Miniprotein binders against Flagellar motor switch protein FliM (fliM). Designs and how they scored, part 10

Target 1, 374 residues: Flagellar motor switch protein FliM (fliM), of Caulobacter vibrioides (b8gxb5)
Amino acid sequence: MADELDDQAAMAQWASENPPGGGEGVNEFGDFSGGMGGWDDGGGDGASERILNQDEIDSLLGFDLSGDGSDDRTGIRAIINSALVSYERLPMLEIVFDRLVRLMTTSLRNFTSDNVEVSLDNISSIRFGDYLNSIPLPAILAVFRAEELDNYGLLTVDSNLIYSIVDVLLGGRRGTAAMRIEGRPYTTIERVLVQRMIEVVLHDLKSAFEPLHPVSFSLDRLETNPRFAAIARPANAAILVKLRIDMEDRGGRIELLLPYATLEPIRKMLLQQFMGEKFGRDNIWEGHLATELWTTQMEVRAVLDEQQVPLSRVLNMQVGDTLMLNATPDSLVELRAGAIPLTRGRMGRRNHSIAVRAEAPLTPAAKKAVQKLK

## First folded at step 3 (miniprotein)

Design A6e (from A6 with K44E E47Y Y48L L51I)
Fold by ESMFold2-Fast, scan of step 3:
Structure A6e (fold): chain B 374 residues (1-374), chain A 93 residues (1-93)
Amino acid sequence: as target 1 above (374 residues)
Amino acid sequence: SPEDIQRLLDKANTLMQEARDLLEQAKRLLDSGDLERAMELASEAIYLATIALEIARETGDPELVSMAQEFLNWARQLITYAKEDMDRIESGS
C-alpha cells in the first residue's frame, strides 16, 4: 500500500513536470524529449506516428532479400507479422475476445443479479496517445498488470456504466443517478463498486486467455485523470477492444487497451491461423472453436451428381449445350457440409419448398465431427 | 539520407500496388459470392496498406498517407459488405 502510494505520488510529480506537449526532459537515450509527458499528443508532429525500427526498414528496403517478386513478399510478410499486426490478422485474438464477451455476460449477470448482455463492438489498432486524448470524461481508468507478460494494460469504464452499476447495486435509483452525470468527481462508494466490477472483468480476461497462454491480470490502480494512466509512449501502437454492456434501458461501455509491447511475448501464438486438425488433436482452441461452431448455421449442399470433365470441354461449351447427369429422378442425393459427407436422401417437395428426406444414417465422418464438438 | 528515404518510398509504393491488386481481387470475389476469400484478401490489403502508411508518415509523404488511408477504408468496406452478405445467407434472407 505505502509503496503504491509513493509510486502514485512519483507518477503525479512526473506528470506535472512533464505535461503533454511541454516536456524538456532528457530520456534514457539522451535526446531532449520529455518521455511520455514530453510529447504533444494533439500536435502536428507527435500525434499517432509509429516509426519502424532500423532492422525493419532495412528488411523492407530488400537488404536481406535475394530478389524481386516472391522474395519481397516473403520478407515483407515477415516484417508485417512481427512489426505491424492488424486486428483482422489476429484470428486467435478475436477468439479470445469472443470468449471474454461470453464469460463477462455470465459474470456480470451474477455480479449485478440483473439481466446483462455484453457485446463486442469493435477491435481496432490505435496509438496510445490518441486513445488517451479520445476518452470522454468523466471516466474511471484501471491500470492493470499482465503478470507473466511483465507489462501493463488499461481498462476504461464510461460514466453511463458507472452510474448503471451504482444504481443496480444500491437498489435502482435510476432517476436521481441520471441527474448526477454532470462532470463531478466520483465518490469513494462509486469507485469501490466499479473496482469490484473491474476485478470480475480481469478474472474473466485471464479465463479467456487460458487456452492460448496463462496470464494473470491484476489491478494496479484506478485513475480518473488520463495523465496518470500512462502505460506506454504516445506513439506506441495498441489494440483497442470496445465492449458494450446493456442492462435493459441502461448500461454503458468498457474499453480494453493492450499495447503491442504487452502482447509481444505471445505475438506468434496470436498470429496463428486456426486450421482445425492442423493445430493438433490436443489443442484446447479446437474445442473452443468447435463449441462456437456448434451454435452457428452452416451451408449444406445437396449433390445430385459429381463428374470430372476436361477443362477444354467446359471452355468450348456454348449456350444451348447439354450436360448429361448420371442420375435418375429416384436417385439419392448426398448432403455435404464442405468436404464432409453428412448423409444421403431423396429429393422431394414440401408445399412450395424443395426438401431432402434422409434415407441413410449420418456417415462415420459426420458422427466423428459431431462427437469432437461435444 | 535522401537515398534511404527514396528507397523507403519505393517500397511503400510497391506495397500499395500489391494492396490495390488484392482489393480488386477481393471485390471480384465478393461479387462472385466467395465471401470468406474476399475477407481474407481484404485483410491482407489492410496489412500492406498499414505498413505503407507508417513508411509514408515517417518519410513525410502526405499524398501517400492519404492514398493508404483510402485503401484502408476500401478494405474495411469490403469486409463489412462480406459480413452483411454472410449474415443474410445465415438468416435465410
Scores: ipSAE 0.000, ipTM 0.172, lowest interface PAE 16.4, mean pLDDT 66

Design B1
Fold by ESMFold2-Fast, scan of step 3:
Order: sequence, then structure tokens, then C-alpha cells
Structure B1 (fold): chain B 374 residues (1-374), chain A 115 residues (1-115)
Amino acid sequence: as target 1 above (374 residues)
Amino acid sequence: SPEDIQRLLDYANKLMDEARLLLEIATELLSQGDIESAMQLAKIAVELANLALRIAEETGDPELVSRAEDLLYAAMQLIFAALELIKGDLEEALRKAIKALEEALRAMEKAEQGS
């Protein structure tokens, strides 16, 4: 009995240090979407990625639904798929929402005519019912339709952001606007201003999905009561995207909820991993990057070695003097666009030209530079 | 249909049986000092127990829900024990993990025997 009480106390301590989904994935507000049995938020590193896919689980169990009956198998499969999907990581979706953040920063700055920075706090999986129960009230919920996917999503705007938007657009004082956050229903003018902002965000969401799949997101209705925003069953899994909007000393949060059922038609596209540009491997985002590279003119330099030498040595250089490079004939060269390193590769010849064969993926700095060219 | 519900229950039971087996293996690995492998198996067991729990919730069977929760608890306790081994006493952490697993197995056996 004493050991069970010790275990219970220790578990409570561990849970407080590691909130549902694990401590490493918690956003800065301590707001976490992963459950006690979830693992997609349980680790902040790549080692804590989803451990098993459906085929691996079926293989582990020695379980094959093929031949167990067509209609019964279909019904069981739907429930299994629903449960498994709640823990599935979608690599392309992370890239989509990174793009959304950049688009929203520009769009919201233009919308408010003020300094706005948007950041992505977290992408996690949550049960739809758990999400609705977690929403601090008052808030504005936007039920929107993903036209080509023939299904719905939910966008939540918190009180802090609502009053920040109202304050900025109506020219009020920041302090008094912040004080108005507490415990009252929103006025018609506040709802209209927030609706306009939501429409901007939904247009940016369309632009963010464009390289992957054209999807139009249209506002269906605004709700202030979560009961009227039910677009899925409480037990159904959904992707929750938490976005922070900073407007100097004010701002707030936008949360985007996409049920997995809404994403199902493009699920296979979302499971693709973007690994940078490679010869002989095609990916939707790789194709998009290639298109941007082909349409944008830039100078690329191949750097074999870079050294600092005294100015006196350079000025006293004479014909016949030798320059020692810290490189071998087999050394990789660095490809650069200005000051930005793109990749490393091996020197060679192709036809009548000197070529560099890429031996490494595109650097993070290069990926950001290409994204800026859009 | 009743047949569909029975297939779901059978699947949930297979998931729990596999999670149980993985936790038994993980406990043995922990006793051998293979903390990382034990932790990986315990994490897989958490995933299987969670899937079983969601199926149990969908079917509305309170006993199945309880069994899946007990198994999830055992897996979490094993992860806790593995984390404690990084900081402290192997014997104490192993004792706690075994006790949690024994409680989960007892709950599963009691449910399987019926009333």
C-alpha cells in the first residue's frame, strides 16, 4: 500500500513536470494538446516522432483484416483508422503552416497598418470534444468550409487578440482595450472587424496549401458558444495549430483546428517528407522549390577554400608566387548565393562545362532564402 | 452490427495482450540494464494501450475501458521507472515498475476470468 501511494505521488510529480504529451513539446504558455497516451507532442526532438504506423501495428499483432468480411472489415477499419490517425504526424503539414505564418505576418501587418509578428507555437493532435472544452470564453469561433475537401474546420480567436484588433482598427488606447477583455459578450462591430481578419487568414491558408493542393477556405459562420461549433464527433481526432500574434505589447492567439476527416482526401500528400532538392526524387515541395529556382535569377559561386591573409601579403604578390589552398583534389566545394551557403558538392565535368554534383541537401539558410523569393 | 462490435472487442483485446507482452519484455530488459530498449517498448505499449482505450470508449464497454486504463498506467509507470534509473537506484526503480505491471496484469486476468 505504501509503495502504491509513493508511486501515485511520484506519478503526480512526473505529470506536473511532464504535462500530457510530455514536457519537451509544451509551448511557452503551458498549453498542450497531447494526451497522456499521446507521443507526437511527447518529445521535442526527432527521436520522439510517431513510433508505429498502422501497418507496423497490424504486423506486430499478427493481424490481417483482409478476408475477415467486406462490410464488417470496412466498419472496423474506419474505427481503427480514426483512432490511429489521432497520433499521426503529417510532415508536409508542418511546412504548410510554416508558410502560413509568413503569409499571415505580411497580411495582418497590411490589415492593421501596424507592427505584427506571427509565430507558430505548436502543432498537435487532440480529440475534438477535448478541444471545445478547453476554449476560454468569451471567444469567437469561425466555422469554415474547405470547399474541395467537402468538409469543415474551426478557427478560434481569443479575447486578447479580439480587443487588440478592435483597439488598433478603431484607434483606441492599448491599456483600456486590454482591460475590456474580461467576461462580456462581443459587440456587433467587434465581430465584424474580427470577421474581416478571419477572412484574411482563410485566404492566406488557401495560399499556404496551394503548392500541395488547391483548397478554398470559406467562412461558414461565426459562433461565440462552442456547442454551436460542433463540426465533428467529440471522440474524433483533429490537428490543432496554435498561432501567436504579437503586436508590440499586445496581441493574442489564433487556433486552427482541422479534423483528420477533413484532411483525409489529401492525407497521402501530407505524409510526404520534404528532403530538399535531389536529382531523381520528386516531391510536391521539391517541385515548388525547383520552380522558384528556375524563375529567379541569382549568381551562384563555387568556393573551394576561403582564407584570411594579411593585406601586405596580397599587395606583394608576384607572378610565380604560390598560393596554398586548404583543400585536396577530393575536397567538396561549397555552393553559395552571395553570403548564403546552399550546399556542398564534388567538382567534375559534364559535356563541355564544369559541373558540381550536390552531395548534401540544401541548407536551412538556403531554404529560407528560396522561400523569400516567392 | 453486433458482429462488428465483437470484432472491435477482439481487436482491442489483441492490442492489450500485445501491450502486456511488450511491458513484460520491457521489465525484463530493465532488469538487465537495457534502459533504452525497455523505454522504447514501453512507449510502443502506451501507443497500443491508447488505441485499445479509444476502441473501448467507442464501444462503451466500461470494463474494457478500465483494463486499457490500467495497462496504460503500467506503461507510464515503467517509463517513470526508466527515467528514475537515469537519476538513481536501479533496484528501487525496477521494484516500482514490476509492482505497476503486476497490478495491470492482475486487472487484465480478473477481467478475462469474468464473474
Scores: ipSAE 0.000, ipTM 0.365, lowest interface PAE 12.4, mean pLDDT 67

Design B1b (from B1 with E18Y L21E M76W F80L L83I)
Fold by ESMFold2-Fast, scan of step 3:
Structure B1b (fold): chain B 374 residues (1-374), chain A 115 residues (1-115)
Amino acid sequence: as target 1 above (374 residues)
Amino acid sequence: SPEDIQRLLDYANKLMDYARELLEIATELLSQGDIESAMQLAKIAVELANLALRIAEETGDPELVSRAEDLLYAAWQLILAAIELIKGDLEEALRKAIKALEEALRAMEKAEQGS
């Protein structure tokens, strides 16, 4: 970590010393677009590290052929929502899913009349299309509706769990799973048994959400082909919850996928703890920034007069020549920070220092700069 | 065709407009202490400005090239400011972050004037 921080510091220093305003610096800066990994603590390959691909950029900017009012939803607002939501963690969901795990353990023990342990493996964010492409087949996908949220979610049951449930419910014993025929489609009885388990899980999901917000989850349909389980656009972000179901020497996995669009109506409730922590830290930092802006020394120039003169006047200037300034001791001076005019005021003295008393409000340029930092 | 070139120019201009808006929002978020969100928006602005730069280079429009380069510079300065704010040396990091923010604001203003 320390070595990587040193590399980041070296890159930041190099970029500060070699700004891209020059021709050579621009070419070097362009090379950094490909070497972004050193500035971003992301592992993996280059393709998986890209935030947006070409098709996603085109779609977000509204360059596809679109009928109706969908054009109004495409653009910068969609980019912002996608970027912020995709990297957002919802702390209340961890509490909800910990509760779900406990409820499912009890419910599935009752459902199977066998020893079942449920555990939460991971909670992560993923693009919907990437998820559909990653599903190990064969599997059963359950499209369900979150009624009060007026949207859908997806629940995936892997092959190992399907056959474990079938074996247990049909009175099978250790080793009967060895007689499974690999690669065949699921039978009607297998689908019915898995559907009953899914209904139990959806009821537990309702119970898990109840302290936060009442939501009823109802099964819409079962699919075996991911193509028919499309509940969101491929680029849309979703929360992926991986649950492990252990049944002594059997079991498998259930994956729960909730698009961020589905959670949007209750986002404020889900973020309550995260926003509290964030605002606590930000208040300390914000106070520091304000203090530093007021105490940081800047080069401020007082300009008494500014005139445009022909080059011939400048070139013919001799020692002892008088340049008449269009100003008197009572004239207002303009205070500048770099090229930015700040205010105008009257010159005076304070002990051994020259002072300027502001007699005009901050210029629009200065207000714009200050408000962008506040 | 000339029509194809005009469509590419319109596309590049829209990319640059969105990159500028993202950088303005990122600057606001940095001022509020939302360093992570600001950095993510600045990274997206880099991608949009890079695409605009490639189009500008292919079309040979020096004004678009200059504008895209200014927006890229602004985006990188915001990323540098965010990195400095994350570092543990608060006084020196804040000084460097303020300088980077000033550079970003000047580059954004230059890009606006170049249109």
Scores: ipSAE 0.012, ipTM 0.484, lowest interface PAE 8.3, mean pLDDT 67

Design B1c (from B1 with Y11E K14L E18I L21E I25K S66Y E69M Y73F M76L F80E L83K)
Fold by ESMFold2-Fast, scan of step 3:
Structure B1c (fold): chain B 374 residues (1-374), chain A 115 residues (1-115)
Amino acid sequence: as target 1 above (374 residues)
Amino acid sequence: SPEDIQRLLDEANLLMDIARELLEKATELLSQGDIESAMQLAKIAVELANLALRIAEETGDPELVYRAMDLLFAALQLIEAAKELIKGDLEEALRKAIKALEEALRAMEKAEQGS
């Protein structure tokens, strides 16, 4: 129980450091500061989301085990469920899978006794059911178990890679291309060779995760029909890792799918290594400052520009005179509490008020000032 | 002291009650097509739920911690739902959600029959 609470606290900490919309500020009112909608929210920055289970959604919307839900809540629940696909890039997972790529390159060169190069195409999030429907067939699907995580993952090997591996290991016939027989299932020899390759990849996956957390990955079964590879509910979100295997003029693709449920036990470890600065990024203090700003009235000033002006210019200033500020419409304003800079943000409007949308995390000075309040 | 813990419990419960009301209003706004206002209320709920979570952790009450986390994650999910509605066709988003619910119901029926 204590470990579950600790892991949930770590995830909440990550969520508060990485709120949807790309900001770290818990005190940020919203991504949109009013005015007109419909503008591009930002060039290359994608938002990561935390995954909610069905029980959490049901509890919030009043669909508990004993209660009746309203008709309106049913529709919204459906909309919420449709948004479980997330665009996600976790730097720690990218480091793990970059390590996997290097290990696989070495292992597969040894396995094939040929020139092999492995590359990482991308890491993305997808609904499990959408993934199964997207698999180009024919393919071999390997259901594997992450022993210490007490859950499953899926590895997909495409047809091109299957025949490339079979051809290189058995030796291609001189002057002929290996011809695929349409409608024929894979032979026992073909499945055995692909299984051996999969076992090499799973061992490399263990090695790639070792610095983060020891996990043994063992092959459960091979499937050729996605319907028999169901390791999660269709609506459940999963991390999809696409790997390219190049062997000169041949090769193919391997796709690794890990449901978020499978990674849940190590989420805390991923957050610890990803953050690096858990000691320096005290989310408790950020939350405390936000409460102070929300429940306690404090004078907050938005500074567009600060410059020194000779006294003579101030004394000779007349109504209607213009003071040129060293700022453009795109310049960020500094949000201050007294002498302490809190954050920087972009000016805008909300309804009939002027607003500032935070675009930077709380400054070190602000975090240090919050520590003095303790 | 016991009085200090009680004050923290009261504060956490108040913040969570407000966050819950904001999420209910955000849900109503989404059903009315006011996606922008719904997102803004959900973001405020995230802020309040995070504050409640920090206070709940200090009290050592696991029920409050779980409740605050549930509210936090629900608010984050509502924001993502609103983003999906902004990106595309609401009708298509609802069709996908209905299909997912049908598949979940079929999976539940199959599990009952298989057990």
Scores: ipSAE 0.000, ipTM 0.143, lowest interface PAE 18.3, mean pLDDT 64

Design B2
Fold by ESMFold2-Fast, scan of step 3:
Structure B2 (fold): chain B 374 residues (1-374), chain A 115 residues (1-115)
Amino acid sequence: as target 1 above (374 residues)
Amino acid sequence: SPEDIQMLLDFANWLMQLARYLLEDATRLLSQGDIESAMQLAKIAVELANLALRIAEETGDPELVDKAIELLLAAEQLIRAAYELIKGDLEEALRKAIKALEEALRAMEKAEQGS
């Protein structure tokens, strides 16, 4: 818990050094002019995810120096490889944003009174400054506040969507070409209509987060110049969500940016809920564990029937006598390791050998035996 | 700027603390027999620690690089502990897994203290 307090202290320090420039139109952020020059050099970083390759992970973990068998290495590497996802992205956010897309489709259809389809193009991690440098202009940027998180996010609406919304709401025909403002700032009417749409989207964002944590998102201000939308330091990492809005022959894009600093208060919830939902006990590894128990060099006995007979019957047994077992050819056999019942299975054949196929999950006793050791 | 470098270091420290938290949860889940969840959390911890290591290397903080390496070693030991539970002689596998968990916890403590 002391480390969590240290994390919160670091975030609080960052927030105090970066007071809300969007809040009430006060910009207290540091001078980004120098940083912008450096980011412009070479075109800056793309919006691509930074993912470490397998060789880098293997090198850092020392697998190249490991004396372990190939099976151990293969299994561990498969786990690491299958989890190579943007390590700058919190896993639970993908579930939240899938829900947001469905909510926005309904809300925007109601808002426009027209056929609208929302889709998720990408979720990636990006440095805040690289994002500001990548925004196609002209655009409208909405600085919003996450009230319960005491921090800010950014929502960007591209020119194609702005003109589509204006055209639809002012009675334009479907398929009408978007109007161009010829490099001039957006009019007051255009800003008001886009603001109403943004408020709808922010309400849907609240609904999308509701199962995880109640958060109210409120519009702070609209900006048309990225320099005035600085809500984080240029080097700070943020989650970038790219959404596509299709309205028959028109539409455009909305981009949602959430700095990691904004998500800090709920970071543990984002991890714990994702783990609980996605990594439940019915995952592939429970099957793998069962398989490994069957390949382990333990003495496993298959018990078809057990019964007591009088000693006199055993002593007087002659060649040709029949002992009746309370079992059929289709009876399940019980697999045991000593006194511990492991599972039940059916007897069969494979490549001229007798085999037993497990038909039931591991017993609670078998699982408890694995857990119990002092 | 020096301020931007400090923000990157703060971000790397945040990632390392998340990785530590995930490893603590993973060791708890492993001791409770939830091997799959433990391995998934350890896997995510490795990814977060690697990102922190890259940021620390680029910013030139030797202490943070050392801490990230210790966390990566802890994650490797935890993954090995999980595999020992899946394999073999149950009594010997559990002994090895418990020992590996203790080593992972010590590595995490050492990483937090700055080795």
Scores: ipSAE 0.000, ipTM 0.166, lowest interface PAE 17.0, mean pLDDT 63

Design B2b (from B2 with M7E F11D W14M L18F Y21W D25L R28Y I69E L73V E76I R80E Y83R)
Fold by ESMFold2-Fast, scan of step 3:
Structure B2b (fold): chain B 374 residues (1-374), chain A 115 residues (1-115)
Amino acid sequence: as target 1 above (374 residues)
Amino acid sequence: SPEDIQELLDDANMLMQFARWLLELATYLLSQGDIESAMQLAKIAVELANLALRIAEETGDPELVDKAEELLVAAIQLIEAARELIKGDLEEALRKAIKALEEALRAMEKAEQGS
């Protein structure tokens, strides 16, 4: 999981910039930073990486999330399967790219004079070198400059989208001819048409960033060989944005890659929850936050009472029968994560909701778990 | 409004409480040899602590900012501990896991005393 390791490097950098404070914090953070210090530094320590790469290590950990989640009913397993939040949270980027998708849909409809739908498929972290090695060829790579940030980014257009754009703009349907052509270099006309589309996308990217920070994105060059698109070191972390372009029965993908180094000047702005009216809608990120919290799901259970009851009593239970719970309104409930007791709290009400107020420290079970580590 | 600020404070406290619980659970799972689950829970704790920090900064409460930062550091250290266990460095992993739990406990103790 190269993107998870990149997230750790980014989070470590963020933590070093924003120490917890309170006098003695530097020594504790220093202990952490020592473990991360040389990790992302690339070529010199390649012997260790040669033995086991990160994908192999992740495989040994059993990160196979394949299969149907229908049997995953425990809180822990649901969390693991529903939310691999292994990337650094940049809330403003999610808002920016949601805005980009809407702008691109309008712009590409105008550019093609056809029905176009743009959707955001995924946002993830990846090592730059891993990304270049993953690009399905043939493709067109656009090296672009983020002028005010004084750095570069990559935009990748896949072969399906290239030929879809060419077919639409030239007014002739070539059908399967696109597949027959893929064994050759792209023609000048094909590259010019794709370049114009890329320029439209880069203008929309500027508009999408406008509420956060004014950035002009200009095309530097087009490449067809990933070797000539090196804008960062292979070990450097980057944000990968995957966009799907649907044009009825055709289309393809655009991938946007922004190295963390490119985003560094505006990183603090990207971490902001809310930019006020500048994004044109109230509480956009609060709505996004609420969705993230409840879709990723953490199961904490409040247990009021637990009793052993003979099976015969359960099987003979009829409508109207009562089971007496050994609890009063003043009784404490036990908060559990799966089978593990965490603490005890008092039932209460806040507005129209039932709440639990923690009134006890961490349980002896959790304290014994800490002791077992020694 | 004061009620809107209270809602944001409640959200930040809830996220910090969840992050602490996940970190304690992750430490427990490391002790049981469940490195995979522990690392995943610690990563989720990093996300929740970061979100709590963002909300705390919006409310302007420096105590909440401090607590969220402490939990974030603790969660990152736990992920490092899990990585060390994979490499077979059990002593280093144990040291980092204990430190992470101690930081989370200190952050929550401050919250309890302040309530």
Scores: ipSAE 0.000, ipTM 0.166, lowest interface PAE 16.6, mean pLDDT 62

Design B2c (from B2 with D66V I69L L73E E76A R80K)
Fold by ESMFold2-Fast, scan of step 3:
Structure B2c (fold): chain B 374 residues (1-374), chain A 115 residues (1-115)
Amino acid sequence: as target 1 above (374 residues)
Amino acid sequence: SPEDIQMLLDFANWLMQLARYLLEDATRLLSQGDIESAMQLAKIAVELANLALRIAEETGDPELVVKALELLEAAAQLIKAAYELIKGDLEEALRKAIKALEEALRAMEKAEQGS
């Protein structure tokens, strides 16, 4: 008790020195969704290409579908949303791929001896199996190894780009229609020319990553059937990078797929701008996070309402002070052991004591926790 | 579905690694005397570890539950260490923070080896 009281006094002093900067009406965490030099789009009110949908996120946070009492308005929600945006789009990858685009423009102009413009269309997240099922055929798929990351990636070259490369390298001219023959396999010369282009791209990818982490990308094999290009389980999440190659009146697309598992060793470097710019400047110690941290994990708590309250207000609370709750005496309360929800029930009184009558069965999480105590 | 469960577990593991990154930076900041930034990063790590804990409970992964609880303990010890630094007991506070971080990293390594 004495150690806890001393810590609380120290926290109260720290709180007075570090008051909330964003004011009551606007949370500083709202700024996390906005990118400065890290995103290729303007930040679109939840219009992002998300792997986790809102219902899944709400389920994980225990949000009620009715919306009343939702944590969407708290600082914890803003940080979670920022982490999910960073998970779906690693901010430093945009900088890496902007560098890649510039390098590829120069390299491909030299490779083709023609006027080439490379542009970054999109960076998104996708499940690996969904990607393989989405590839327009025919195409050439390059399985490559990221040596220092000890894992694989996939590069897809569409048919338009394949025929454009073949045409220009064999002395074709602008305005000559590229002849497409559906269902035929690519010739040896077509495959060799495309492989040489892929090797140029992989070398540029190495150069693009060099400022963050040295990575050697080497071609493992070429495939024309997506079934033979499986480098991850269908359910595994991956970053998908879509690049457009324009050669006057011709060209096509290159798609780069990097499983999250492949990027795991360098994840913290890819998030460096997000961590430094956003987290280091936010005053998050007051409110919900501080309240959760000081909750005894093994103690059973009755939660009538959950609100973000400054730690300084809690520590300076005096006898006679009131805390307004968005609940009535008949509202259901959640019984919780630390972070584990046990059940829900109605609050009441019994023989001068506060009591809770359970109105729901034990949660699956509570049942598992009880079994572990045996 | 099994695919949906695996995706949620992958996400939870990523959140745990992000929380570890924040705690490593918080420890570095404490050693440099930046108490306020260290506390802020530790608090964010608590939020991320709690989200990972919720996913672990929903998916029924006992090793991930242990990892999340260890990271929460590490964050709590870092916050306590920051308050002790304000009171002038730098060496004891730093020792506690380092021990908590070592315990969290060890728990994460064991869970990774057991998968």
Scores: ipSAE 0.000, ipTM 0.179, lowest interface PAE 14.7, mean pLDDT 62

